VHH binders against WHI2-like protein P4H10.16c. Designs and how they scored, part 1

Scores and structures below are computed, not measured.

Target 1, 295 residues: WHI2-like protein P4H10.16c, of Schizosaccharomyces pombe (q9p7d3)
Amino acid sequence: MSVITQAQEIPTVAANPDFNYEGDPIIIQLCDRDTVFELSRDQLLGLPESILMCLFPRGLLLDYEIQECQLTQRPLIFQTADFDPSLLQYILNYFQMAENRTANDEIALSPPPPSFPGKCGIILLKEDIEFFILPPISPTTNIAIEVSPNDLLKLKQRVAQRLLQQKKIFDCLHLENSTSEGSAEKNLVRMLCYSGFHEDDEWKRRIQEPHRACITSVTLTNLDFSADQGPVSDPEYFPVYHKLLLFWQKPARKCWWDSSTSITYNGIEFATWVRRVWTLELAVLGANTYETAAV
Structure headers, positions and changes below count from the first letter of each chain, unless a header shows other numbers; antibody chains are not in Kabat numbers.
F, E and O stand for the ipSAE by ESMFold2-Fast, ESMFold2 and OpenDDE, each averaged over both directions (binder to target, target to binder). V2 = 0.75 x the mean of E and O + 0.25 x the DockQ between their complexes.
[cut] marks letters that were taken out.
The coordinates of atoms that the task and the answers printed are left out; those that the model quotes come from them. Centres of patches stay.

## First folded at step 1 (VHH)

Design a01 (framework vhh_7pa5_2)
Fold by ESMFold2-Fast, scan of step 1:
Parts: sequence; C-alpha cells; structure tokens
Structure a01 (fold): chain B 295 residues (1-295), chain A 122 residues (1-122)
Amino acid sequence: as target 1 above (295 residues)
Amino acid sequence: QVQLVESGGGMVQPGGSLRLSCAASGFTFSSYAMSWVRRAPGKGPEWVSTISGSGGSTSYADSVKGRFTISRDNAKNTLYLQMNSLKPEDTALYYCAKDYYDSSGYYYFDYWGQGTQVTVSS
C-alpha cells in the first residue's frame, strides 16, 4: 500500500461552503428553439420526477454538461424533449408564487385543511408498449413464412411507428367499439378528464426502440374541488371526486393486449400483438417541494 | 439464443384430434410458464392456453375449455397441446410462446415460434 509522506493539513478557518450553483443561470430550450426558460440549479432539480422524465427522457447529466460548457465557454443550455411551454410556465409560476409567499410570511401557518384547498397536483400518464409479431401464413403455400430476428426487430419498429401515429391519448381505448368493456374505459376517461386531461389531448413525448416504446402525457390538476367541479353537495360530482382521490392514492396501472395494429412489409401482412401498460402518477406541489401520492 | 420449434399441425375433419409439440432450447425451460397462441386467417392473435413452469397449474381460453389439454415434459424441454373435438373455427396457425411475468405480476410473451398450421375442414 502507499505510505503517507506529507502531514495532513487541518484548516484553522473553515471556508463557508457555497452549496448553490455558481455561475450563469441554466437555460432550458424546448423542442421549439424559440422557447427558452432560465432556471437555477435548485429550480431544475426541484421539478417533479414526472416532469423531469418528460423533459429529459434520455436522462440529464447536469455536472457533465456544466463542465463541458465551462470548457467551451458557452451558456449552459439544456435541450428538452417535446413539452408544453404553457404547462412548464405554470409549474415554474407555481413554485415562484409559493417561494414568494414563504419569503414574505412572518407568521407560522397552520397546515392546510384535509380537503386540499388551493393545492395543485401534477399528473403523469405514461404508456409502456412492447411489440410481438406473429409469423404470417403464405397465401400460396399455406405454410408459415420464416422471419429472421433482424427483420422481426425492423417489423416491431414499424409497428411502433404506426401505433404512435395515434396522437390522441384515449384513442387506444376504442371507446366507440365496446359496450360492456367500454363502460370501464369510459369511467377511466371520465376520471382522467376530471383530473385535467381533455378528450382531445395528444401525447406529449414519445420514445421509440425496436421492440419497445414509451409515450407520456402530463397535466396540472386543481385539487380544490370547489374551484373546478362545482358545488360539493352535487351528487354528480361528489362520488367521482372521492373515487379520483382514492385512485390517485393507489398504484394505478392498467395492462392489456392490443391486436388492432398490422403492417405490410415486402407485400406480406404482419399481425402484431402489443402489450400496453398505463401508469398514473400524482405529485402534489407544496411551497418549494412536492410529494408523490400514487404510481 | 432462445428457439421454439412447433410441429404436429395438419388437416383434419371436424370432430377430429391433433397433438401439437413445441421443442424449446436456449433457456431453462422448467423455470418459465409456456403458452399456446393462435392466429386464424384474417383475424388477430388469440391466446389459447398457459401452463406453469412446474406443470402444476393450467388455464384455457373459454373457446377451447374441455376440448384442449396443455402439458409439458421438462426433461425433454417440450410443450404439448392435445386438441380434441376440433371445429372449423379452430383453423389457425398455432404458436408456442415463452411467458414472462414482471415484478408487478403482468405477463407478456418475450419469444415466439414460427407456428404450425392446423386446418379443420370437411
């Protein structure tokens, strides 16, 4: 092993450590290059994991990018995935409003009532998709057509591309085609719409791999029932509101198999069996922090 | 590395019987549940039957209950489907599939064979 030849230095005066990012603000540039946001390191890292996953689906190497920008002497700019600029502005405004209230509030406040008045939540709807392609039957020989592993991956990628052409988030539930099963799907859509999603909302971010895809949608929801849903005494709203709160508290996953997608490749029709998994997350915003309530 | 090879398909008249086999290699066969999935001409895939890794638990689609029997021989790495009282509606390409269950209990098929054709016609 090595021998210590130099005496250990013990500082007689401790430096006051600066735990804040030192330097220029971090610039977030959305997919649209004309839209930029200036954030501190604390603001960026304080964003809910749901939002960070949507903005940086490939991950974020903050310290590495800081070092690289310092080396190149360029502003520290992070490019994000496709994200709603107004949603990001709303989230940042909420944090700023909460921070300003805290800074100006010299009175110890009691915790908010159990009814969640004025609380704001962020809901992430995530869909994980995995593709399985079945070998087709030759119409001429009535024998199964053999497909190489490489061609199978290409076929899965093309199926993923075609499936992701469905822009509206609720299209995959086929609400018009089913009465018995459609009742359950219609209830799910209704609950998500009460959470802040709209029937015409589109997927915000897509990640595509040869045999897997992930698509996400994010919305803000107001947890103050009286602001959004009308009077609490209304029977139409009251039970849905309570079901929504319980839904958000539980791990919320929906898994099903979708055989509706097919593609033609080299003149042959390939049917695909798709595993689809929906995951719902709720993050509740408070002051300068947030809490995850459901998965 | 995973390979699934189906055999035993053919042509049979309504009311007849066939026995399908699937030879598996490239994985620890006894550690995974196995399934049969079929695709009828012009239709999407339909799950037919599943058997647990030990062979102690089986399940069937309502359309084949009482007529089909799934079984396995872990010493031979082979999956079987005994099909009795075949109907024209059973005409399909039959695939052997390897089951995978994630940590949340959701299942999917990570590998498929090339399929074997079953035709039920008078």
Scores: ipSAE 0.000, ipTM 0.260, lowest interface PAE 12.3, mean pLDDT 64

Design a02 (framework vhh_7pa5_2)
Fold by ESMFold2-Fast, scan of step 1:
Order: structure tokens, then C-alpha cells, then sequence
Structure a02 (fold): chain B 295 residues (1-295), chain A 121 residues (1-121)
């Protein structure tokens, strides 16, 4: 992609009487399942890239309609999405509160260093779980035990409830099974804890998708620049937030299978396989990069 | 399926004129703001001009004001750039670009492969 090198001015006087993008802001009405969100263009574009990909998996313009609001003559953009509305509301509220706080200079946390490209950093951690129930094999007949569709649904609901009860964000990394202090899992936890998370933090939203064997969880935190202190004697210390800038608008992902869980139903033990996908992204308030797409 | 195909470039003497065209397909052309962007040898992209969806509002970079005219024909799904009084500094690949967010001129979601304009004495 290319970077446009010059800020551009749009004329204040429009010759087109039907539609005026210069005078009136565009209202985006996002129909996310059964919930309608009204957003400005800036609010939508300011969302983390990982969230935008969930809202518009086929691209922003594929489900796009432009209509004028007859009451105000403001243009409306209609978009549809298939993302949990409560998770989206949590994310929007978090970003709105952070934006309002920085605009009002209501700083409860230490200010960002001069080398940081924006006013505030927000870390998004998202987990997507898909789970599968394996039919047990009878030790007597060596044949898979038959499970009715209704019993399978009850088993899936039980697995979902057990997963939802695992509230701590780092429990799924099974750090107790790592023999090396330099393991990737321990390094990830250490990095996140240096940037604003704590080892006992819990998911802020953890939702089971309707009629599906999957769970989506999200937690957001502000970058804590005061906690990112290197050893006083080390002039070569490289702050953690510099590493997190590598994730800005480029979400980091980790995918793995977790087979450590089983459930008992009517005296029979069922093995459960869980596919976990972690997405980590740094959003920087007050600094946005827009990229052009080649045809 | 979205395609933007530029044409009309070539070699011209300083003070000459060229008319660029961009044929758009695969989307509702009349619903989008359109822009021309150029890339000179060894330089990053530079915005040149923008036109709104109806064709009634236009804007230009200071370097081309008074010399270039952007226009569109929504019935033909075609964007145009009339370039007059060309200077050696106008030598560049010229791209047709679609504006994703209506007036966010730094965010284009599609652009063509470009047409070469060379102004030499």
C-alpha cells in the first residue's frame, strides 16, 4: 500500500445541491444483529483493525447503502455486521471514555512519553474459542457411543458453561506445563504485565455465540507508561510499548489446541477439544494511519 | 471485481495538454467520490484532485490549481483529468482512486495501475 504525503482540503462551497460531504458529517448506521449503532466515520475508522475485520469480513463496501436523512439532509451509510452487540458496546464505550478523557486532559495515569506517536495507548486482547466434543469409545465393543442430538446440545451447553467459568485470561496458556522461563507463553504474559495487565486479570466480556459451539472474549487496558521502567543501570533498555507499536493496526495472533478438558454426562466421560485463537492489538488514540489499496 | 483502468498518458512538451480517463467497473460509480493521485520518479504519492459523487464539487492540489480540471460522467462510469500548461514537474504515474470514506482523501480503497505522463523538453 501507499501513503499519501499531503493533507487535502475540500472546498467549503458545494455545487451539488443533492449531497454535501463537505458541510455535513456522514452518519453510519451499523445494524449489528438486532442492535443498531450510530457512529461517525472517525469513530468507526478508529476501532482496532481486528474488530473492523470481524464487523466487515468481506470488506467495508459489500453491504453498503447510502441514503439521505430527510429530516436533516445528512447522508446515511448503512452497514450490517454479525458480531456480538454487547462486546461491540463494551469496545465502543471504552474507546469513547478514553477519547473523552484525553480531550479533557483528565489524566489518572502517567502521560505518554514524547516518543509515543499519540495521546493514549489501548491494548485489546481477544480470544475466540471453538470447542468440539469427541464421542467416547466403549471399552467393551470398541464402537463409538451413540449420542442423541438433544443430548449433544446439552453437552455443548455444559462445555460452554465450564469454559465461561474460566475467568482468568492467562489460565488457558497452561504456564505450569512450561519448563523454560524463556518460553513464548511466559514471555507473552511478562510483556502484557509490563504494559498494563496483571497475572490475575479476568476477561471483561466473555460471550457464547448463539446456537454455536464458540465463545468470544475481550478485555481492554490502557498502556501504563509508569510501569514500563527498565533497570536504572541499563542504557540500552528498550521499552515494552515500542514492541507493542509493532502490533498497531497489525494484530498479532496465536492459535493452539487445548485437549486438557473432559466432562461427565450420565456417568460417561467425554473428551473436549478446544481451539483457541488469541488476538493482541495496540490502538493508539490521536494517531491514525490510512492506507490506499491497489486494484 | 472492482476495476479502475487509466488511459490517456504519454509524452508531451512543456506547455502541452493531455486528457486522462479512468474506466470504472464492478461498483456503483455514481455513489463514490473519486480522486487522481500521482507518483513521480523517486517520490511518494501526491494527491492531485478530488470530485464528489455528483460531479458538482471539486478540489485541487495547489501545484495544479488553474491548470488541471477533474470531471466525471456517471452514465459512462468514467473519471477524467484535463491537464493544461504541463510542466516537467508533472512527470509521474497518474492513478485513479476511489474514496472509501467520502472526503477522507487520505484513504482510498481501490486505485488502478496508473498511466504514465512524461513532460520533457
Amino acid sequence: as target 1 above (295 residues)
Amino acid sequence: QVQLVESGGGMVQPGGSLRLSCAASGFTFSSYWMSWVRRAPGKGPEWVSTINSGGGSTSYADSVKGRFTISRDNAKNTLYLQMNSLKPEDTALYYCARDLWFGELLYFDYWGQGTQVTVSS
Scores: ipSAE 0.000, ipTM 0.104, lowest interface PAE 20.6, mean pLDDT 72

Design a03 (framework vhh_7pa5_2)
Fold by ESMFold2-Fast, scan of step 1:
Order: C-alpha cells, then sequence, then structure tokens
Structure a03 (fold): chain B 295 residues (1-295), chain A 122 residues (1-122)
C-alpha cells in the first residue's frame, strides 16, 4: 500500500569538511564547454549536497585525490557533468550572497539569468530514496530469520538495482492503474513535473552509504507562469506557480511510501518498503519577483 | 552484536488490550530513537509509532492515535507499546526498530527485531 506523507523541515545541507581551505583556487570546467568557474574551496564546499551531486556524480573528494596523485597543474581543475552555465552562475551567486548576508546583514537577491523569460523561475529539488527490509518469517519456526549487516546491505543494493531496472522514476507509482485524474498519485507526479521532473526521467544513483542504499535525483527547471485559468476561487484553476507555492509551503519536504516490492536473496523472499523523500532546496520564481523557499 | 527481541503478542478479542515489549542489547539504547512498525497479512509494512531517545517526544500513525502509547525504560534497555481498544485491522506482525536519524514524518531504520504476532478476532 502506498501512502503520501509530509514532513515539516527545511533542510540544511552540509559541505565536505575534508578539503584544505588554504591554497590555490579551484577551477570548475563544465563538460563539453569552454566555460570555467573559479571558486574558493569555501565557496565550493558551501554548496548544497544536491548541487555537488549534480556537478560531481563520481564524488568531489575522489576527483580531488585523483588530481593530487596525478600532480596536475595548479590551480586544481574539476570536470563536471553538463550544466547550463547561466544557471550554475546564478546558483553560485545565490549561495555566495546568502553567506555574505550573515556577515553584513545585507539582503540582496540577483535576478534569474536574462536567458530566462520574466515569467520563468528556478526550482531545485533533492530526492532521496530509502529501502527498508523486513526479516522474513520462517514457515517452520514462525520466528523472523536473522540477517547479517552485510546481507542487509546486499539486499538493499538489490532493491535499488530492481528499481533502476524500471528505468523511469515514476514507474513504481503505477499511474496506469488509476483511472481518476484527481488521484493522490497523479497529483503528486503532476506537481513534481511542474517542479522539473519528467515522467520519462531515469534513475540516478549516488555514493552508497554504510548499512543503506539510497538513490538521489535532483531537478532544475524553467517554469512557465502562463496557464489556463478558471474561477479564481477554485484551487484547481490556480496558476502553476501558485499551486507550486501551496505544494511546497511548510513543510518543504514531501514523502511517498511504497510497500509492494519483494526481493529473493539466497533462496529467501524478503518484503521491502521503499520511501521516497523530496526536499525543496531552492525556489526563485519570476525575474523581478523572488520567492525564496530554502537555502 | 545488535539484538532486538519482541514479546507480548497474542490473540485478543476486539476492544481488548496488549502490551508489547522489546528488549534491546548490543548498543547504547538511550542514544537512539526507537520505533514500532507492523505488517498486516497481505500488506506491506506500516509505521506505527516513534519515541525519542529521552522519551520526551512521541509520534503516532493516524490509524492508532488515541489507542496506542509508546514508552521506554532506558535503565532496562526496553521499549514498550501499550495497545488499547484493539480492532481487527490491528492484526499484524509487530516489529521493533532501531532508528538512527529521525525527522517529523521521516524515518531511517538501521535494524529491525524478529517481530511478535498480534491477532484480533472479529
Amino acid sequence: as target 1 above (295 residues)
Amino acid sequence: QVQLVESGGGMVQPGGSLRLSCAASGFTFSDYYMSWVRRAPGKGPEWVSTISSSGGSTSYADSVKGRFTISRDNAKNTLYLQMNSLKPEDTALYYCAKDYDFWSGYYTFDYWGQGTQVTVSS
């Protein structure tokens, strides 16, 4: 049975503290582009985890260690995944200004890049997926079967692998089985798609944590504010940006529970429970009107 | 070795009560949020209740609010679930779970116990 839940929290994403803050600036080079960004270590590591995972799918610390071992030219150069340079510049400026405001009590917001129409905005979401494995009950003893931590980790990895075999990020919601356009599942997917996901988006995997397996996806979208409009008193006819503001108003975190999956491992069938958590990291809507949700 | 041992399950009539216990060992019990999770026949797992490490904060699934009470005794490394006004819908295998990271409505479980069966006859 799948259940939608909401959690009340605006998350703060921690940066990796392992890097030395004394030294040459870091250069970021976008994949297949001549565009480079020069950052201090503090600026780079101060970015939200969701941004760092987007830019460095293999992990930033590993790239740093590889360049150190190869005695590459200074300053250090990191190759990123492909990213829109204007969007990255806006994001970097936004988080840098957030830090500067704590120092000087200044409140300044940069407009979205001029490449975006005045009715467009930037939304950044982080999605985490967690897997919970229930011990099976022995048919002969009616007692739960013990599972070692290593076997539990392998089971979670197999559940993640099974989910990736579905390819599309919303296949697990079985939207085709619902005939109602107003179903909770369809509404959730619709709102997530307005927030930058697409129904055909595929899974992305992040670095595995000890004792659990997680899949993280992030989106960045260009939001069109023009929409069909009916009676203003009816929420169904609200403009898309207004629906998103209502959807992501506290809590800036949404959850979905899915309990329909099972995995066979070493001849034993395990019931699994999957929880998907979407967290709003950043929302900037309209070129001349800013609605910041979380930093 | 981390070990959780549930007890107190059984068969009761609708409107009856049961008190579940979970004896914890192999870790510092007082440092962790603890949860109860259940699995009904033919259904997936459902979160039931969570209690903070100190016992000062508790939360419950809507289906059990007002009927179930979660509590803990850190001196005895034991978690409890007092179940009152039991309904046929409460029939399930109940699991004790060690929770490392707790957010309101967001839970991460590092370990689950063996479970204890609760059957409510209609």
Scores: ipSAE 0.000, ipTM 0.274, lowest interface PAE 12.4, mean pLDDT 66

Design a04 (framework vhh_7pa5_2)
Fold by ESMFold2-Fast, scan of step 1:
Structure a04 (fold): chain B 295 residues (1-295), chain A 122 residues (1-122)
Amino acid sequence: as target 1 above (295 residues)
Amino acid sequence: QVQLVESGGGMVQPGGSLRLSCAASGFTFSSYAMSWVRRAPGKGPEWVSTISGSGGSTSYADSVKGRFTISRDNAKNTLYLQMNSLKPEDTALYYCAKGYDILTGYYSFDYWGQGTQVTVSS
């Protein structure tokens, strides 16, 4: 009868007597970039799974085992998949800030959810936008109008700028078009707002990928522990974090296809079509303040 | 250069079936994900289905699940869409679109075909 519903996938192996994964920093290098990050084991393990999957698509175990074959080289550096360094730095800074916040509060913070004693909850919402330009059809020939690769690149840049100007997180859901009170879009916004977001919140970080038709947007908030308290008498009540985890079932992600944008270039109107993928993750961090305050 | 040529559209009664084809050239077909996208009269584009380069993974829009089947023949560089139990709301111009770099999860629909018209009417 196990109390553990999910196993940790990161190995504990003593491959190098000069390297201690619990004491020594873990050094990671993002793909072929010249930037490196130094993380503690706890900092790495505390990252949202969505970010870890982006950094180590083959899994941390496999990347670690491959690196053991190169242990004669110093320093020990773990190579990751391609990821934007400024976005990773933003995430790391937020997690460090959030963990240290409780130590400086003179007003007692709400206790963590019952399933996470002594821990803080952080909610990461990540949006991956892929955008596409439909070939315009000539009204006289009914044949697609050809666009040079250079003009297509300029169109993609203009579309990316238009999308980056959409600052509010929930604007992409077009709530004004949902007449039903119980619509999926309204339920999603309600759930996220209950968890600590506000309906007028803006994306905290947005990165446009050069030479690719994609944008990655991230926002982070601390889980509102007070929002986790529902009617104690309801036998079917699940705390908000439980509902969020069930709602964002792994590997299932929320995906929309949005066609509300068009671009005019050289007198021709191009329909823009956008694939939006939302990933919602709950990261649970150690909270030393709660353990101190409990005594 | 990349070229995508759709065919197989036409007029069919509700409940009928059609099979769309897309002949691809100018790239290593088996290395790229491929998609079907449609545009109904007076509406924006709607994604219909995607298939991985190997054919081992497929995905469908909720509006077509259970009725449409995407497939590919890498030996012939051809993408297919089998459409069954067609409804009036399936009336649209259907486009074949090239995706690439499936390992990173990105799709680029910057190489589109001319489209093939599907009309479902009584």
Scores: ipSAE 0.000, ipTM 0.300, lowest interface PAE 12.8, mean pLDDT 69

Design a05 (framework vhh_7pa5_2)
Fold by ESMFold2-Fast, scan of step 1:
Structure a05 (fold): chain B 295 residues (1-295), chain A 123 residues (1-123)
Amino acid sequence: as target 1 above (295 residues)
Amino acid sequence: QVQLVESGGGMVQPGGSLRLSCAASGFTFSNYAMSWVRRAPGKGPEWVSTISYSGGSTSYADSVKGRFTISRDNAKNTLYLQMNSLKPEDTALYYCAKDSYDYVWGSYEFDYWGQGTQVTVSS
């Protein structure tokens, strides 16, 4: 049946022709939450592409939406996909702090790439985890053992807790199991360390939703150009900068499955399948955060 | 009822090629990202490749990038994996899987796996 499902009325906010859609705050409401955020147009569009895709998975034609709200007299409140409000606030605060820095600021950000003089560089690494609990299977009958909904919820909570215990960014790559210096895992770590991360760095913010079997982790660092010397146009003398630039400009996503996590619950061992997605983005900040090298 | 049926596996020599197919039913195929996952004997599952709902975006595991190509035909509700330059290490049971995440409502469902199709690479 083609019926409209209306979740909630918004009678206190209405589109107004006098509203300055370029200067006035944009209000976003996270799906299924009472939490709202007020963002400037610049703050919204300056967010990393990975965050924008999470908030607006079907895309957002902002100018079209604003025009349509004005013409139809709809409230100027945009519904987003579900996202953790504390994680979004952390990201917004970090970018706002970096943007508001002055030349005399005591908290030194990494020097900007030579192509963007006077701008600060930040790199964002995001991890999305989905995990699946495999029912224990009898080796003699090859039949899955039934799990109650209440037990499944407790299992999800325990798996999330176990995954969150891996505090360091690179724990999930199991580098101790790779003896080859040319392995994909070691190459990924090396490139991230060139970007300003250290092998013992920990995730800055991690949020879990046990009922959805997902975890989102975020870490940020200032770009490190301290090892680079010489002219930027010469890769022989600026090898780290050129490697970082090439890494940032390609789609910077890594996806893999991890089956190393298992838990014991009521005397029964449960295996898991964990899907991990890493997204890496460079933001070059100034008066306008749209100057990102990977968007 | 979601149903995924894989086919196209078989035995090939190293350097050979195979094309896997996955026939999907019981859901609106064109609305979901799809993946290929494999399991070698004695190993855990390994993600191989993902394709977006429109076919406009693809991603690959580093072990298969440049050799495998994922594609889809939304008119036929079919997912494909073209496997070239096959190696003994590619020997595994290959499954297709439906993306379980609904971004609009933030709800998760477990991925659905087909029965799998066996790929054996040996000289």
Scores: ipSAE 0.000, ipTM 0.207, lowest interface PAE 13.1, mean pLDDT 67

Design a06 (framework vhh_7pa5_2)
Fold by ESMFold2-Fast, scan of step 1:
Structure a06 (fold): chain B 295 residues (1-295), chain A 123 residues (1-123)
Amino acid sequence: as target 1 above (295 residues)
Amino acid sequence: QVQLVESGGGMVQPGGSLRLSCAASGFTFDDYAMSWVRRAPGKGPEWVSTISWSGGSTSYADSVKGRFTISRDNAKNTLYLQMNSLKPEDTALYYCAKDLYGSGSYYEYFDYWGQGTQVTVSS
């Protein structure tokens, strides 16, 4: 059988006159996934700092410049670090609900503490782990033993796997420390637990950057100001909750060093130092237009 | 073989200045981002500053921002750290470090460190 098709005139100009770099949506694609998210510029830039740093570990501006230089498609598509699509959708849903300023749209959010009447919110916790492997010093030559780049990467991968197996959020803090630092860390855990976290909570997402000495962990919870947390009139509960809200109204950071740990690779013992950086954000949500503009 | 050789350390009074240098060999220097990392006695390593492969982008730790300036000379395969308004807290061994990716990433990816150069800030 034969089918005769007529060729149509093809325009030589392929310009898209409807595309507007200032107003058109931004599409992000999670690393090594088919999952795509479509966001307005305002939605993207309005995401919590902790989430933006997880999605764009090399910096949003640098990624934007790379995309502009490599623009072969419209709309703009940003490649991000790997992230849990369900967790990202959960976060986007909370911020979408904050933008819906009707009583019918703001359902299933935790009630606000007394310090924020008529508001609900989430607490977002991000951890950046960086680990450094110190070269061992030869007792014979008193010179640092050099490690090949390939062996160093394997060492870093082993440290990363060990750290990834530590799933509980709060196990990394020195809760039994008799110093003021240990007391402060215990108080932080107590505040977070009163605000919606549980002592046995695990990180919602943990990711090791390929070939990097870096792990990013993210978790979040609703501000739980319900009857299940006990009475607000309790003097100990109320000050702790109020202090948390005042402290984390804007992103707060805590940085500390984990004690050096030895790992053995090819018969050689290496000292490992772990730097942990926690970033805490309180996102307060509600139907009040006046307060949704607060930073 | 990759080699990084730091120099320029010494003793200086608080408020003084020092310029550190790192001579690189055994790799294509202008393909890699470079960093300065320090280690004070009794502390773990602290990242100080990073410069991209071209020198077009720099980043600094909050503790040194506004006081230290990182730069590079790709023609000479040399990395520099200009340290102004030095404080006793800046006392440390300073290491030159090569980034694993060479792409100007702001994360700390160290596949090679030099022997370090000692900086002591004391009255």
Scores: ipSAE 0.000, ipTM 0.215, lowest interface PAE 15.8, mean pLDDT 66

Design a07 (framework vhh_7pa5_2)
Fold by ESMFold2-Fast, scan of step 1:
Structure a07 (fold): chain B 295 residues (1-295), chain A 122 residues (1-122)
Amino acid sequence: as target 1 above (295 residues)
Amino acid sequence: QVQLVESGGGMVQPGGSLRLSCAASGFTFSSYYMSWVRRAPGKGPEWVSTISGSGGDTSYADSVKGRFTISRDNAKNTLYLQMNSLKPEDTALYYCARESYSSSWYEYFDYWGQGTQVTVSS
């Protein structure tokens, strides 16, 4: 069953606009990996909010941490949530290349118009998968069995590991059981594919966060902004980017609830549920949102 | 200590109505999304409905859409599920669950009630 979840303000990387830092690069160390990335403060803060949420899911008081490291003479090394190093490098390279491309255009002193003529757009799609475990009922007392938070997390991690071994990421949506073109399942999958997923993508290519039962997937796609948006009376002739913008126009998040697995642990069967949440963000490059042209 | 206590379950005839309640304690109730999840005999769990902390946004499973209404009273720390036009297939244990965004990007259900039994039979 498809459902649109209300968008909520979730803590991200926070920075003081009055703080000026011209010191050493910030070193980002991906969880449980030897791979590190060196970024300036401005490069880090310039990343889309969706990426910052992936890297720092509990938020980061960046300038406070920088000052603390300077006071305690610690290196500027910040731990992140697990993230694919190749994907992060691709994201950084993509933004750098896109900025270089737009730098060849006239500088815009105000936000681009809604049509965004001559501007580059990047759609960032994040997928979070979470597992829920229902309290089991004791066969002897007929009362729910208590499960410790640590055991609950381990059970969720096992369910996540099992899911990662499945062949295709959309099998759990049971697309073969629906033949309707107006199916919520088919429409959701179609829009996700327009946003960068493929129907043949496999779970084994997805990131499993350490110490968590959540799996995060991120994909990027490039938007072409056309100045020619002549009248269109048939929805089939709308450009793909128009369909994506309309689909994601309301809450930036979509979710799907599905029941898919059960786990046996210490002789007791636990019923499990899967929730998939998709979040989309559009970034427009080559525009200054802090300055308005004065004439 | 967080506690969720369901009530209002029972036996009802097909076409009847029943209202479930979930009394919450030990946390700031209005800050959390809340959900109802059910488990029918011999079947896996089925998500039923979710409501935002303010009560402004709600979502429903297709199987109950138009028949069930989720609501909350933040002054009383209580979650409700109004069930109308009940069918035999609605027979299940109904659980109240807390969905928390906490300070992280990920939502998770960290607390569940013990469940209340709903039986729809003639």
Scores: ipSAE 0.000, ipTM 0.281, lowest interface PAE 13.1, mean pLDDT 67

Design a08 (framework vhh_7pa5_2)
Fold by ESMFold2-Fast, scan of step 1:
Structure a08 (fold): chain B 295 residues (1-295), chain A 122 residues (1-122)
Amino acid sequence: as target 1 above (295 residues)
Amino acid sequence: QVQLVESGGGMVQPGGSLRLSCAASGFTFSSYAMSWVRRAPGKGPEWVSTISSSGGSTSYADSVKGRFTISRDNAKNTLYLQMNSLKPEDTALYYCAKELDYGDYLWYFDLWGQGTQVTVSS
């Protein structure tokens, strides 16, 4: 199907001998919601990698999942991470319209970047937090203290819980021992705020993996059209907007190493090593929803 | 299941050399960037070096730049760190780490092994 629809009720899981696994639509269900979305295979595969990472933070091997459904005689229903349904609907509708009329693709984003008047864009802000718990070294034997797999799991859960307490999207940019410059950090926050983020915004999705030493955090915003089409525009906003679009045509990454967090467990202090990778990606989705752009 | 096993550490005099190895299993090694990380006694962990999945690009911490060389053998699923002109401040436990690659829709990692101990002293 070339039409993306939001299902009102979850489909039945009853087996059907005539079920067509190759031609039937894929149904994606948002975590802990009754909201489902119906997509063709081509529609799903046509989404930008940034959007797919938001929906399937644990990864999606589409051919494998379809084969598994065939083997188990199950309908093609895949659960996603929790996501805002209205934002997902906007994204899916927009990519469907762009695919049918004008594609925003790798060529359109290649240097020099295209002019953006009248175009919609999504800005993805993401943080990957990889954390590692290092065994303490005995002062008498100079040998690392062994930790059982069960204790390691509990320690990973405690570290993740502590890291999840920092919820605001710009908190990591204020770290004193980061690789970013203070002036560059302030300029970046300013640019993002002009692009639709707010300084007090919280991560829309944060997932802790209890059997992995990682946290994935994401949030998205739509670009504001007022600078492109309005007769009244903020002169500071418009230059910053254009500079941001030019700069972010490829994902930008900032890395911070954080060893300041320690966890005490059963009277022993465990050092942690936290690698924070903050990523900014701009996905330009094409022409306005009411226009068709010539290729 | 992802497994990373470090080896090659030992005791060496200042100015000496060591070559560390990391044997990887349970994932497509050639598809992932790999890193070396160390923890010195009484200090927090420090990133040392990273190499891209193809081996075409490398990066190093300023403290080791020009002295250490990261490399990989994708046919053997092995990561290496050649350490030259070793200094007492290079004394640490060395760990290898798999980078996340969202393009493959497969990401899992565990840096937790015992690491390999490097001691630089007379």
Scores: ipSAE 0.000, ipTM 0.225, lowest interface PAE 14.6, mean pLDDT 67

Design a09 (framework vhh_7pa5_2)
Fold by ESMFold2-Fast, scan of step 1:
Structure a09 (fold): chain B 295 residues (1-295), chain A 122 residues (1-122)
Amino acid sequence: as target 1 above (295 residues)
Amino acid sequence: QVQLVESGGGMVQPGGSLRLSCAASGFTFSDYAMSWVRRAPGKGPEWVSTIDSGGGSTSYADSVKGRFTISRDNAKNTLYLQMNSLKPEDTALYYCAKGLYEYSSSYGFDYWGQGTQVTVSS
């Protein structure tokens, strides 16, 4: 499926229900900052939608762009939005290794149910941390205390370091503060642990953004149809893959503010206000790219 | 050097309106999403609203949804926040913040201004 270019202004090309792209293997050069990635059309389209949205925030009508480049004899070179190349490399490597493992694995897993398309499911969990260091407000004047640009840079560096030291995935949900066993947070963790995560799992890849006020963390895991995950299982819960197919075939998002981190600099206490956004997605490997949505 | 300068704050009675402005310089304004963040006396910071680089996508905190409207004028490098039906709990220092990317994104922002004070009291 092609990503729509400019969600507000979709290129108006007449839809042909019988349209199929066929030709020689197509290699796309993807320019992400100073790194060039070479991907096939199918590899690019196989990336999680949440990642495609990050790479092409205004969308990308891939098949149209490929045809136009071929008609005009231009190289297939596409510029991404500002996205960390090492994070993209981690994701690409994981998907490639998962496909190679499935093809050559000596110990075959039971095939998924007929209602689950493809050979293997991969769960993407991505966390975007955005943090703010606001000056203390004077109680007498109600005006923010001035901080030099150099001090702000040092504060940002110290906050980022402390946030990176929080290695466990689920610690930020503060489950110990929940009094209800049916809380949304506990249900989310239970579903993820039933799917292939463990409560003590750590982030697999973490990156500070160039401006140092943002951290992106990613973990990928293979969907597990058979495992009894973690200490909390709900015997009345339907098979997890049915829930994942319903809710996470598109990126699902959870956004909240975390004020549990503060920093002291030169004897002054600064509030650190952290916005956390989780993106959850189920990607299915080996899904037929020419299968219609209504079969 | 990136600079963000807020203005338009002041004192208003409950139910009143104010329009905040943020003048941006030192970067290509039309390439970045922009946000408003506030801090009330004795409380932590609260995100208020975000607008994407083109102005077509906006988001709001639940506490201000339906009362506040974020907008931008890329030709003037200016961000706005129209605040209607103001409540005493809207009393805060309001900051303009520059996003890291062109889209309304969870990746955050890297610069903010010194803030403009809004006081809602009779």
Scores: ipSAE 0.000, ipTM 0.174, lowest interface PAE 16.4, mean pLDDT 72

